# Designs tried in a protein design chat: VH-VL binders against UPF0305 protein MTH_811. Part 16

Target 1, 155 residues: UPF0305 protein MTH_811, of Methanothermobacter thermautotrophicus (o26902)
Amino acid sequence: MKGSDALIMALRNMAATLGVYDLMEVRVFLERSCRFVQERYRAIYVDAYMSMVVDSVLDLKAGFSGTPEMDDARYSLRDALKRLDEINAPTIVGLTVLYRTYVKGEPLHPPGTPFPGGFEVEKKDGVHYCPVKDKQSDNPEALCDICIARQSPLP
Below, E stands for the ipSAE of ESMFold2; O stands for the ipSAE of OpenDDE; V2 stands for 0.75 times the mean of E and O plus 0.25 times the DockQ between their complexes.

## First folded at step 6 (VH-VL; framework fv_firastotug)

Design t6 (from t5 with heavy chain R103Y; at its last look DockQ between E and O 0.45; V2 from the best seeds 0.00; counts 0 for: pae E 9.5 > 2)
Fold by OpenDDE, look of step 6:
Structure t6 (fold): chain C 155 residues (1-155), chain A 123 residues (1-123), chain B 108 residues (1-108)
Amino acid sequence: as target 1 above (155 residues)
Amino acid sequence: EVQLVESGGGLVQPGGSLRLSCAASGYSISSGYYWSWIRQAPGKGLEWLARIYHSGSTYYNPSLKSRLTISRDNSKNTLYLQLNSLRAEDTAVYYCARHPSYYYDSSGLFDYWGQGTLVTVSS
Amino acid sequence: DIQLTQSPSSLSASVGDRVTITCRASQSVSYSYLAWYQQKPGKAPKLLIYGASSRATGIPSRFSGSGSGTDFTLTISSLQPEDFATYYCQQYDSRPLTFGQGTKVEIK
């Protein structure tokens, strides 16, 4: 079995064990984690993350069979798992991060996600851009190095 | 409610070392927050010293990195700070503090502080 | 490192006065990652404002923050007796985390 196939099977198996209670816990976690996000963005962030989590779980439960986007040029799966562990991410959050990054090839924040200063995640010509990518490169608590997004060009 | 209590302060000689403790209650230091030490010289501003993560990963202020060690004991729910080769300018109240989240937009904030412990470096 | 310089270093004011404190960064603070703390004698700092303009839980509405880039401001619309303290700005955009030198608000 290819590594990519093994990953998606593992994610499917993980998703199969998740239920409504797990999703409820995620919301509580996100609300707590976003406590010091600027008020105007807080609800947007929480809702966006919840949507990503729900969609990921549903896709996997439904037997999503998309083409894996594993690329050796990106952060390795091993390192991603280690990072998720280091930040004590809930299992379902880890599942979502891995699914979006390595299976769907999507950024950790979807296009349109706002950031302070009037910026947002964008997709142009098939490439995802994030306004905070480079700034967070030396931030040990960030997952940006796992994310497939590139740094947005200077305005 | 999170409570932090620093201890270990006192009078120390130049060239010596200090070892401070920060006992946390109301929350496990091994749970989803990060913890730092910050100091304040008498009548002066605040200086961030070091931070420790869940995994035990650490980050230090580059200006003091060579002399600082931040650590923890999960079984005691206690943080520690060691500072070697003490100088007069290391005289300060030392605070431990909690970071409210691992998200980059808030992980650099401090939402809970201890009362501080005074270290005086003098011959 | 990002240096933060507050202005003024100290000021005298009366109860009911409008107080304005400025914090200037040596370089741009990205995405308004700027906080304000209040510290009273013998006490640890208390978080007032985060994200340049958001009040922490339990902070009175008379406290407000504004600014972006290199220039930030803390405003107390009507100074109360309990507001006499030292105020610090802090950037959390870059490591090492850094504070301003403080502004002491004294009673006139």
Scores: ipSAE 0.558, ipTM 0.875, lowest interface PAE 1.2, mean pLDDT 91
Fold by ESMFold2, look of step 6:
Structure t6 (fold): chain C 155 residues (1-155), chain A 123 residues (1-123), chain B 108 residues (1-108)
Amino acid sequence: as target 1 above (155 residues)
Amino acid sequence: EVQLVESGGGLVQPGGSLRLSCAASGYSISSGYYWSWIRQAPGKGLEWLARIYHSGSTYYNPSLKSRLTISRDNSKNTLYLQLNSLRAEDTAVYYCARHPSYYYDSSGLFDYWGQGTLVTVSS
Amino acid sequence: DIQLTQSPSSLSASVGDRVTITCRASQSVSYSYLAWYQQKPGKAPKLLIYGASSRATGIPSRFSGSGSGTDFTLTISSLQPEDFATYYCQQYDSRPLTFGQGTKVEIK
C-alpha cells in the first residue's frame, strides 16, 4: 500500500471512532485558542473551523475515495505529525489538518475568511494566500507553518 | 489563578550583575506560552526587554541584547533575567509577564503581569 | 522600530467626563495589532484593549478603542473615580514590542 493510501486508511480509522463528544472537545480547544482573536471575528473563525472539522469527519466516514494531492504539501507529513504531537492537538484536530493539507490540498482557512485589519485569505491563480502566516512564526500553538497557504504580500 | 511573583531586586553597584526571578503559579511555563520581562524606570514608560519560549528559544530587544540574559527552570516553574554591566539607567521596576500564545498571533500581548521588583543601581 | 507617541501626556478631568487619548505610530501598525493598558500607581499594567478595539475580559464597556494604520484612540465614555491612572498604548505588529510614553489621567 502506498504512503498516501496508508494515510487515508489511518484517517478513516481515526474518523470511525469520533462522535459528538469529540466535536465538543474541538470547540473547547478553539475557544481557548481564539481567546484574544478580535471579538468581531471570533464566532466566524470558530464556526468556520467547526464546519471544516465536521465536513472532514463526514467525508472520511463516508469512505472518501479521491486521489490525495500530496504534491502541493509545503510541509512533510513526518514534520506535520511531529508538529501536531508538540502541541498536544486533539485527535480530531490532527485528523482535520492532515486531511485538509495532504488529501484535499486546501488551506486551513478557506478563501474569504476575514482577519483583523480588513484582510482575508485569498486564492489567486491557484495559489492560496494568508494574511497572518508570517505573524504566526513565534506562536507554538499555531498550525500555519503546516498550512499550504503562502504569506500575502506586504502592503 | 495565574500569578507571577518577581524577586531578587534591590540596591546594586554600577558595573555589577544581578539575577531576577519570576515564580509562576496556576500555569506551567512549559505549556507553550511566551514569557517576557519588561521594565519601567521611575516616572517613565514601559520598555520590553526579552522573551522566552517554553522550548528555551529567546528573543531580545536588540538595543539591550549584550547585557541581558533571559532563562527558565521548568522544574521550578520559574523565569530568570540576568542583568550584567549595570548602569544608572537600569534603575527600574522589573516585571515579568505572560504572552497569550494562542492559535492566532497574539504573542505580543501581556495578559498577566507580576507586581514587579525594584532594582536600584547606585552611583 | 515602531515608535508610539501618545497625546496628551497628561490631562485633568471630572468624574463623568468623556476622555479621549490618542496614540500615533511612526509607521503603519498592520492588522490592528495595537493594545491599551491601564496602570495605577504602585501596580503593574492591566490589559484593557487588544486588536485596537476589543475589550479584554472584565473591562467595563465605558472603555473603547478605535483606529487603524498610524492613528489609534482610547475613549473613556464616562470617567469614574477608579479610572485615575496612566494609560499606555502598545504595538505588537513588529519586534521590538514598543509602548507609548503614557498618558496620565488625573481626576479633579
Scores: ipSAE 0.011, ipTM 0.596, lowest interface PAE 9.5, mean pLDDT 79
ESMFold2 (binder alone), look of step 6: mean pLDDT 87; pTM 0.903

Design t7 (from t1 with light chain S31Y; at its last look DockQ between E and O 0.04; V2 from the best seeds 0.00; counts 0 for: pae O 13.4 > 2, placed apart)
Fold by ESMFold2, look of step 6:
Structure t7 (fold): chain C 155 residues (1-155), chain A 123 residues (1-123), chain B 108 residues (1-108)
Amino acid sequence: as target 1 above (155 residues)
Amino acid sequence: EVQLVESGGGLVQPGGSLRLSCAASGYSISSGYYWSWIRQAPGKGLEWLARIYHSGSTYYNPSLKSRLTISRDNSKNTLYLQLNSLRAEDTAVYYCARHPSYRYDSSGLFDYWGQGTLVTVSS
Amino acid sequence: DIQLTQSPSSLSASVGDRVTITCRASQSVSYSYLAWYQQKPGKAPKLLIYGASSRATGIPSRFSGSGSGTDFTLTISSLQPEDFATYYCQQYDSSPLTFGQGTKVEIK
């Protein structure tokens, strides 16, 4: 079976209540979560993530979400919710993670997001690959363990 | 406290139409929640009919969609259900109900119900 | 559509009895989006359990729920006089939202 009306209903209602103060919370969260990213790249990652958050909120407010179709079973909604609670993720971050993961089926970093060494998030044969997924395993506030992307093969 | 009061029931003729009302108090229907209509035929179980989102978007049970219209009037804080082409099988108690909207594990259930209004379609 | 079948359709029990009611879905219910309601004659249904196992506010601890996938159970430990009613399960995973046919719990 695909999709959940209850999840989509909840995400749209959460999006309707969000404002500028919630965007401030995202930035605080990102600075905490990105402290292991080289400072030269941190602004780029924060801006990309903020753009993704804004786009996700606007998409949900407009009601342009399709029926969820999830092809990757490597993560569960219950585990994602537990993880978000463990790191005290702001509501708007939780909304964005759930929307991208369970409605759009997209990775938590947009394709083309730059990483040191010239690597990017890529999509090959229907699978998203992240160059740094395994490198985030020792970051207690990273969300890579619930991201649909797999580790890129060694170059 | 949120309170829902249905009205507009009674005896109606087959093939006709009727409009049920649900007056809400203690909360604005334009703020933050989904609202539904559910019916229960005498001695039978419950059937979800339709829901409306606070922004005005509507959703219908596919088996009934051609005969139902859910709507609202925010200025009167009132929800409506229009039933067309009435049949004996439409005899039921009609409830309006609220969905919780701020918990991802509970948004599709019904936390407040009205007391219902009986519709009897004479055969 | 997800169809829900409750068992038994009715049962007779005495005050103090342990009562179990099952709800079987025609296909898997994602995210444990399954609720239980109590309905007394002439009254609207009242929410008891949501998320398969979470008690709604103000519901006595003798009510508990369990299950996942296609098989769910409502349990009433030590039945009380006010618990004689009809019980319904409801899935809220997919549209249309659907209910079980009900289980009537009567005084033996």
Scores: ipSAE 0.006, ipTM 0.564, lowest interface PAE 10.5, mean pLDDT 77
Fold by OpenDDE, look of step 6:
Structure t7 (fold): chain C 155 residues (1-155), chain A 123 residues (1-123), chain B 108 residues (1-108)
Amino acid sequence: as target 1 above (155 residues)
Amino acid sequence: EVQLVESGGGLVQPGGSLRLSCAASGYSISSGYYWSWIRQAPGKGLEWLARIYHSGSTYYNPSLKSRLTISRDNSKNTLYLQLNSLRAEDTAVYYCARHPSYRYDSSGLFDYWGQGTLVTVSS
Amino acid sequence: DIQLTQSPSSLSASVGDRVTITCRASQSVSYSYLAWYQQKPGKAPKLLIYGASSRATGIPSRFSGSGSGTDFTLTISSLQPEDFATYYCQQYDSSPLTFGQGTKVEIK
């Protein structure tokens, strides 16, 4: 079996075991992860993440069979798994992160997601940019190192 | 076979609101897929407005997000679109459409469309 | 947003003609996430091509798509009477989903 096929199969198998009660773990995880996020943005991020998690799980349960977007320039799957383990990410969050990063080739925040200073996640010429990418280096719980987004250039 | 039928169009005053319905048959909107609203001004091109996933997750065109609400009633198998603070430029035929699959590489397509319903914003 | 510009905006052709319509994106469209639709007056658009070059179910072989990056093309190898319509390209690489302004194919 190809490595890409194995990843999809693994994610599908993971998704198959997940249900509505796993969303509770997502909520707890997000509350912890966003505890230092400004209140005006927290709700936006939580809603976005919850939607992404639900959509990812349902996508996989529905039998996704697309081609994974694995890039050697990114963290390896092994490294990503280690990172997820280090931050005690619940399975459903890990699944979502892996699915978006390695299968869908999407950042952990979609384009249009707002950040302080009037900035937002953008996609330009096929590249995703995040205004706070480099600022999260001091946040040990951030998953930005896994995220495919690049730091937005200075205006 | 999936069928979509829009309704609720008509003449509305500037500053008012529209509420459109899209009755779906042949498939339950709560069972799967994405569903969108798209509009077309007379003699003009197409503009995507909003999308709702079968789970209820929504996404909006940023240019209209503040005025748009996409929703659904599972018991009626019907999609809805509300647009507030209407302007003359909101005059258009409004379509509901289904996206073809769960696959991300196809989720942005539209395979089934309704016949559309005309909304005219005029004083 | 990704803007799509079609060329030409309109053209006149005869039955049997080869017709070519181009769609240029303001940004690269990843993985050829570009579709083409046909729309006749008073009707909803109909999906013709997806993935830049894949024909939708039931679409005649005279319709073909090609291109990548920022430049895409729809070709009708031999125009038929039922092909007189407006054609739209659409990108689904990023949100918001966007369409070209349309190309009207009229009878000469």
Scores: ipSAE 0.000, ipTM 0.579, lowest interface PAE 13.4, mean pLDDT 87
ESMFold2 (binder alone), look of step 6: mean pLDDT 87; pTM 0.904

Design t8 (from t5 with heavy chain R103Y D105L; at its last look DockQ between E and O 0.72; V2 from the best seeds 0.00; counts 0 for: pae E 10.6 > 2)
Fold by ESMFold2, look of step 6:
Structure t8 (fold): chain C 155 residues (1-155), chain A 123 residues (1-123), chain B 108 residues (1-108)
Amino acid sequence: as target 1 above (155 residues)
Amino acid sequence: EVQLVESGGGLVQPGGSLRLSCAASGYSISSGYYWSWIRQAPGKGLEWLARIYHSGSTYYNPSLKSRLTISRDNSKNTLYLQLNSLRAEDTAVYYCARHPSYYYLSSGLFDYWGQGTLVTVSS
Amino acid sequence: DIQLTQSPSSLSASVGDRVTITCRASQSVSYSYLAWYQQKPGKAPKLLIYGASSRATGIPSRFSGSGSGTDFTLTISSLQPEDFATYYCQQYDSRPLTFGQGTKVEIK
């Protein structure tokens, strides 16, 4: 089996064990983490992220798979697993990150995810751009260094 | 409820060193937040000095980085600030403060502050 | 570094007055990452406003914030006796984190 086949099978097995309590755990985490995000963004951001998590779990339960495993050093599966362990990420968060990065080839925040100031994650000419990637360089809980999105160019 | 208590202030001579403690209760300093030291000279505004993440990573105000060390002791749930080569302009009330960090959003807001400890550097 | 300059440095006002304090940044503050704090004598600052315009938990609706880019405003719509204090703006867009020099609101 290819490394990507083993990963997909592991993710599907993990998804099979997940239920509503795991979704509640993620929502609680996000709401606590967003306490001081401006109210007009907070609900939209939490709902968008939760939709992405639900879709990822449902895709895996239904047997969907996507892009082959990426072996780029910036997207190393070993580095991603180490980072998820370092932040003690909930299982469903880890599943979502790994599925989006290594199966779907999508950024950790879906396109259209709102940020203060009217900025969003965008896709241009096949490349994803994140408005806040460089600003997270001093946040040890951020996974921006393994996210496929690049920093948005200066406005 | 989170509570922060600074200690270690008092009178100190120029050229000496300052070692401050911030004892936290109601929350583990190894869980989830950023912790900063901020000072306020008498009759003046606030100056951010340094921060430490719950994981141990640090960032310093560049104007003071050569004189400054922030650290922690997880077993005592206590943060520390060491400032060396003290000068009269270091006379201030020193606060420790917690700021929440949101995943992917920058943070520097301070939702809990200690009561402060006064440091006086005799000129 | 982003320097913040508040205006006025002090003001005198009566209970019931509308008070406006401004904060001007030396360069644009991204994402409106600007906060306002209230500090009473002998006490630590208390967070009032974050994200330029969002009230912190438990802050009365008479406090409001506005602005973007380099120009920000704190407004107290009807000053109360407990509002006589010093107010600081703070940016959290760039490191180092910086504060304005303060605005003292005094009773007439």
Scores: ipSAE 0.006, ipTM 0.549, lowest interface PAE 10.6, mean pLDDT 77
Fold by OpenDDE, look of step 6:
Structure t8 (fold): chain C 155 residues (1-155), chain A 123 residues (1-123), chain B 108 residues (1-108)
Amino acid sequence: as target 1 above (155 residues)
Amino acid sequence: EVQLVESGGGLVQPGGSLRLSCAASGYSISSGYYWSWIRQAPGKGLEWLARIYHSGSTYYNPSLKSRLTISRDNSKNTLYLQLNSLRAEDTAVYYCARHPSYYYLSSGLFDYWGQGTLVTVSS
Amino acid sequence: DIQLTQSPSSLSASVGDRVTITCRASQSVSYSYLAWYQQKPGKAPKLLIYGASSRATGIPSRFSGSGSGTDFTLTISSLQPEDFATYYCQQYDSRPLTFGQGTKVEIK
């Protein structure tokens, strides 16, 4: 079995064990994690992430068979798992991160996701850009080094 | 409720070293937060010194990096700060503080502070 | 490093007064990563405002923050007796983390 096939099967198996209770826990986790995000962005961010999580779980449960986007030039799966463990990410968050990054080839936040200061994730000419990418280079809690997005150009 | 209690302050000689402790309660320092030391010279403003993540990753103020060491003992739920080659200008109240947990945006805030411990550098 | 300069360094005011403190950054503070703290004598700073304009939990509505880029403002709409203290701005956009020099609000 190819490594990419093994990954998607593992994610499918993981998703199969997840239920409503796990989703509820994720919301609690996200709300707590975002308590110092500006109020006008907090709810939007939490809801957007919840939607990503739900969509990911549903896709995997439904037997999604998309082409994996594994690239050796990106962060390795081993490193990604280690990073997720280091930040004590819930299992379902880890699933979502791995699914989006290595299976769907999408950024950890979709285009249109707002960030404080009036910025947002963008997609231009097939490239995803995030306004906070470089600002998180020295933040051990950030998963930006795993994310496929590039730093947005200066306004 | 998170509580932070600094200790180890006192009178020290120029050229000496200080070692401060910050005992945390109500929360494990091995959980997903940042922890920092900040100092305040008498009648002056605040200066950030160093940060440590629960995993052990550290970041130092470049102006003091060569003299500072931030560390922690998970078994004691305690943070430490060592500052070497002390100078008179190192006289200050030293605070330990917790950063809020967030993956991207707000890790540079301080939501909980200790009461501080005074270090006086004088001959 | 981002230097933060507060104005004024000190001011005298009376209970009920509107107080405005300014914090200017040497370079743009991205995404409004600017906080305000209150510090009373012999006490540690207390978080008032985060994200330039959001009040921390338990902070009275008379405190408000505004601004973006290089210019930020803390406003106390009606000064209360317990508000006489020193106030600090702090940026958390870049490391090293830096504070303003402080603004002491004294009783007139």
Scores: ipSAE 0.569, ipTM 0.878, lowest interface PAE 1.2, mean pLDDT 90
ESMFold2 (binder alone), look of step 6: mean pLDDT 87; pTM 0.901

Design t9 (from t5 with light chain S30D G51D; at its last look DockQ between E and O 0.03; V2 from the best seeds 0.00; counts 0 for: pae E 17.1 > 2, unsure alone 74.9 < 75, placed apart)
Fold by ESMFold2, look of step 6:
Structure t9 (fold): chain C 155 residues (1-155), chain A 123 residues (1-123), chain B 108 residues (1-108)
Amino acid sequence: as target 1 above (155 residues)
Amino acid sequence: EVQLVESGGGLVQPGGSLRLSCAASGYSISSGYYWSWIRQAPGKGLEWLARIYHSGSTYYNPSLKSRLTISRDNSKNTLYLQLNSLRAEDTAVYYCARHPSYRYDSSGLFDYWGQGTLVTVSS
Amino acid sequence: DIQLTQSPSSLSASVGDRVTITCRASQSVDYSYLAWYQQKPGKAPKLLIYDASSRATGIPSRFSGSGSGTDFTLTISSLQPEDFATYYCQQYDSRPLTFGQGTKVEIK
């Protein structure tokens, strides 16, 4: 409980430091990270994620009222912070990852975000499934290992 | 002026190993530049081998991953490549190269190259 | 892996000729993360063009690049004696990083 209050306060402090230049940096970061997303889907992905980032920042600046949802077996905060630092993630990216993972309990790709082949992130019986999680397992720049979603099973 | 100087090449026996060095000058290897090793067999094209990021993270060409180690020593401003279980097809000029800072993807635009060091694997 | 195939693999040309070299990718290269290098015998490659169409610092305006997706072109508008070399394309969109097999430009 005390740990979650400390995280929330840290996230609010991070959000207070953010401005328009930080949004530009995250857009550049997302466009570069979309190499596994076909060109026709890239704008949809970037726009949806940018909206989510803006909403996360506004929630934190206004004082959010959600309750943290954590599954500690998969989502060591210490490991997540190390990974974000290792990839030199922009502050907004770090804020968004931590907020979605540890406060909202939501995957790093918004539900309904399209992937090639007609796949998307979905939720079944309280569990989120991502179609591409295992494809990222050997990518040292990917954040999929700290995403709450599980790999979608084959049909 | 940006300079990259490779060393450690020469004649090596099959089954042996080699350790190449790339001394950087004009900048710090910890300051947000990324580095790769690339090789070129005599009369042939270019093959990317491995990359080390400013964070220390590494990525290897899967075809050689089991035999390669890329590393660095920030205090000596030097990058290293270890290649084991040498074969005749490893005969090549080995280059280190720099690429632009602050990318979060696998991109490897190479704006500066060293002079190369020749490794010959005899039999 | 993204394979890059250059065409032609070699060509013979005269000073003053317009030369075009193509690079075809086995799948789309996102953001046009495609570079061109020039290499002369015994020397390291030299960056000419990055991001498909941007000239590197100090590269003469006779060199230009174009293309997107899977099809990219390097053009030398008026070949000079110092331009006889081997040219490589390289993608930096995905891992492993890959190069084309090269195009050797020789004097006719």
Scores: ipSAE 0.000, ipTM 0.466, lowest interface PAE 17.1, mean pLDDT 75
Fold by OpenDDE, look of step 6:
Structure t9 (fold): chain C 155 residues (1-155), chain A 123 residues (1-123), chain B 108 residues (1-108)
Amino acid sequence: as target 1 above (155 residues)
Amino acid sequence: EVQLVESGGGLVQPGGSLRLSCAASGYSISSGYYWSWIRQAPGKGLEWLARIYHSGSTYYNPSLKSRLTISRDNSKNTLYLQLNSLRAEDTAVYYCARHPSYRYDSSGLFDYWGQGTLVTVSS
Amino acid sequence: DIQLTQSPSSLSASVGDRVTITCRASQSVDYSYLAWYQQKPGKAPKLLIYDASSRATGIPSRFSGSGSGTDFTLTISSLQPEDFATYYCQQYDSRPLTFGQGTKVEIK
């Protein structure tokens, strides 16, 4: 089996072991991670993240075996795993991040996600842009360095 | 049944651009497959150009990456291909095609093809 | 890039003949990620074989594929009138996806 297929299989195996308790852990993790997010956005982000987690787990449990969308310019899988370990991310969060980033080729926030200042994640000409990408470079808890999104250009 | 219909071909000038469309029916292009463009110069073989994932992720043939853009409109269930800075060697029948499944072992071949649209680059 | 070279580039055969086409890769095509297509004039290619030896849906049993690594073969056990066409191999082990140059099967 190819290494790329091994990733998919690993994620599927991980998903198979996840249950309601794991979802509860995700909620706690997200609340902690969003503790510095402005109050008006917290609920929106947490709910959006939960939805992404649930969708990812369901896709994998349903037998998804898609082709990984790896980009050489992106954070390496090895480094991503290390990063997830460093922040003590729950397994289900790690699964979601890896699935979304390396398999589906999607940003950690979907297009339309709002950010302070009246900005949002955008997709233009096949490229995802995030308004806070560079601002999170010094945030040791952020996963933006793993995210496929690029920094939005100046208005 | 999946059907693909290419359009937009014709005579174009060197240095110009082409924009081709591929209207898909019988399946939503956003539902979870890969879609590609392939071209064939007259009397020649086949050349893969670009692929787009249902999520919107794209991959291009490195030899043409700088000139190619593959995109889609989900509301129209249509794929697009743009090729800039056209040359005589870009003269070809352009096909859109679907990859048979999500699976890596099947995602690289093509099970459904359009009829193709001819682009002729000439002064 | 993986280059695929077919042999021969063209051949003449008669109805009922056994036809063999080879496809050689410049490097190993892992896990037999090799497909064969049939193309008739003015038509799009049609998938015949995938994964080196699996027949696509609706493909007659007279078509068969074999091989691994760098050497693959398409065989038509008994050529029929509708089989006169150009045949292409295609690898999907690595991107960019690549095709052989084609083999034209003509009437003798």
Scores: ipSAE 0.000, ipTM 0.610, lowest interface PAE 11.4, mean pLDDT 87
ESMFold2 (binder alone), look of step 6: mean pLDDT 86; pTM 0.896

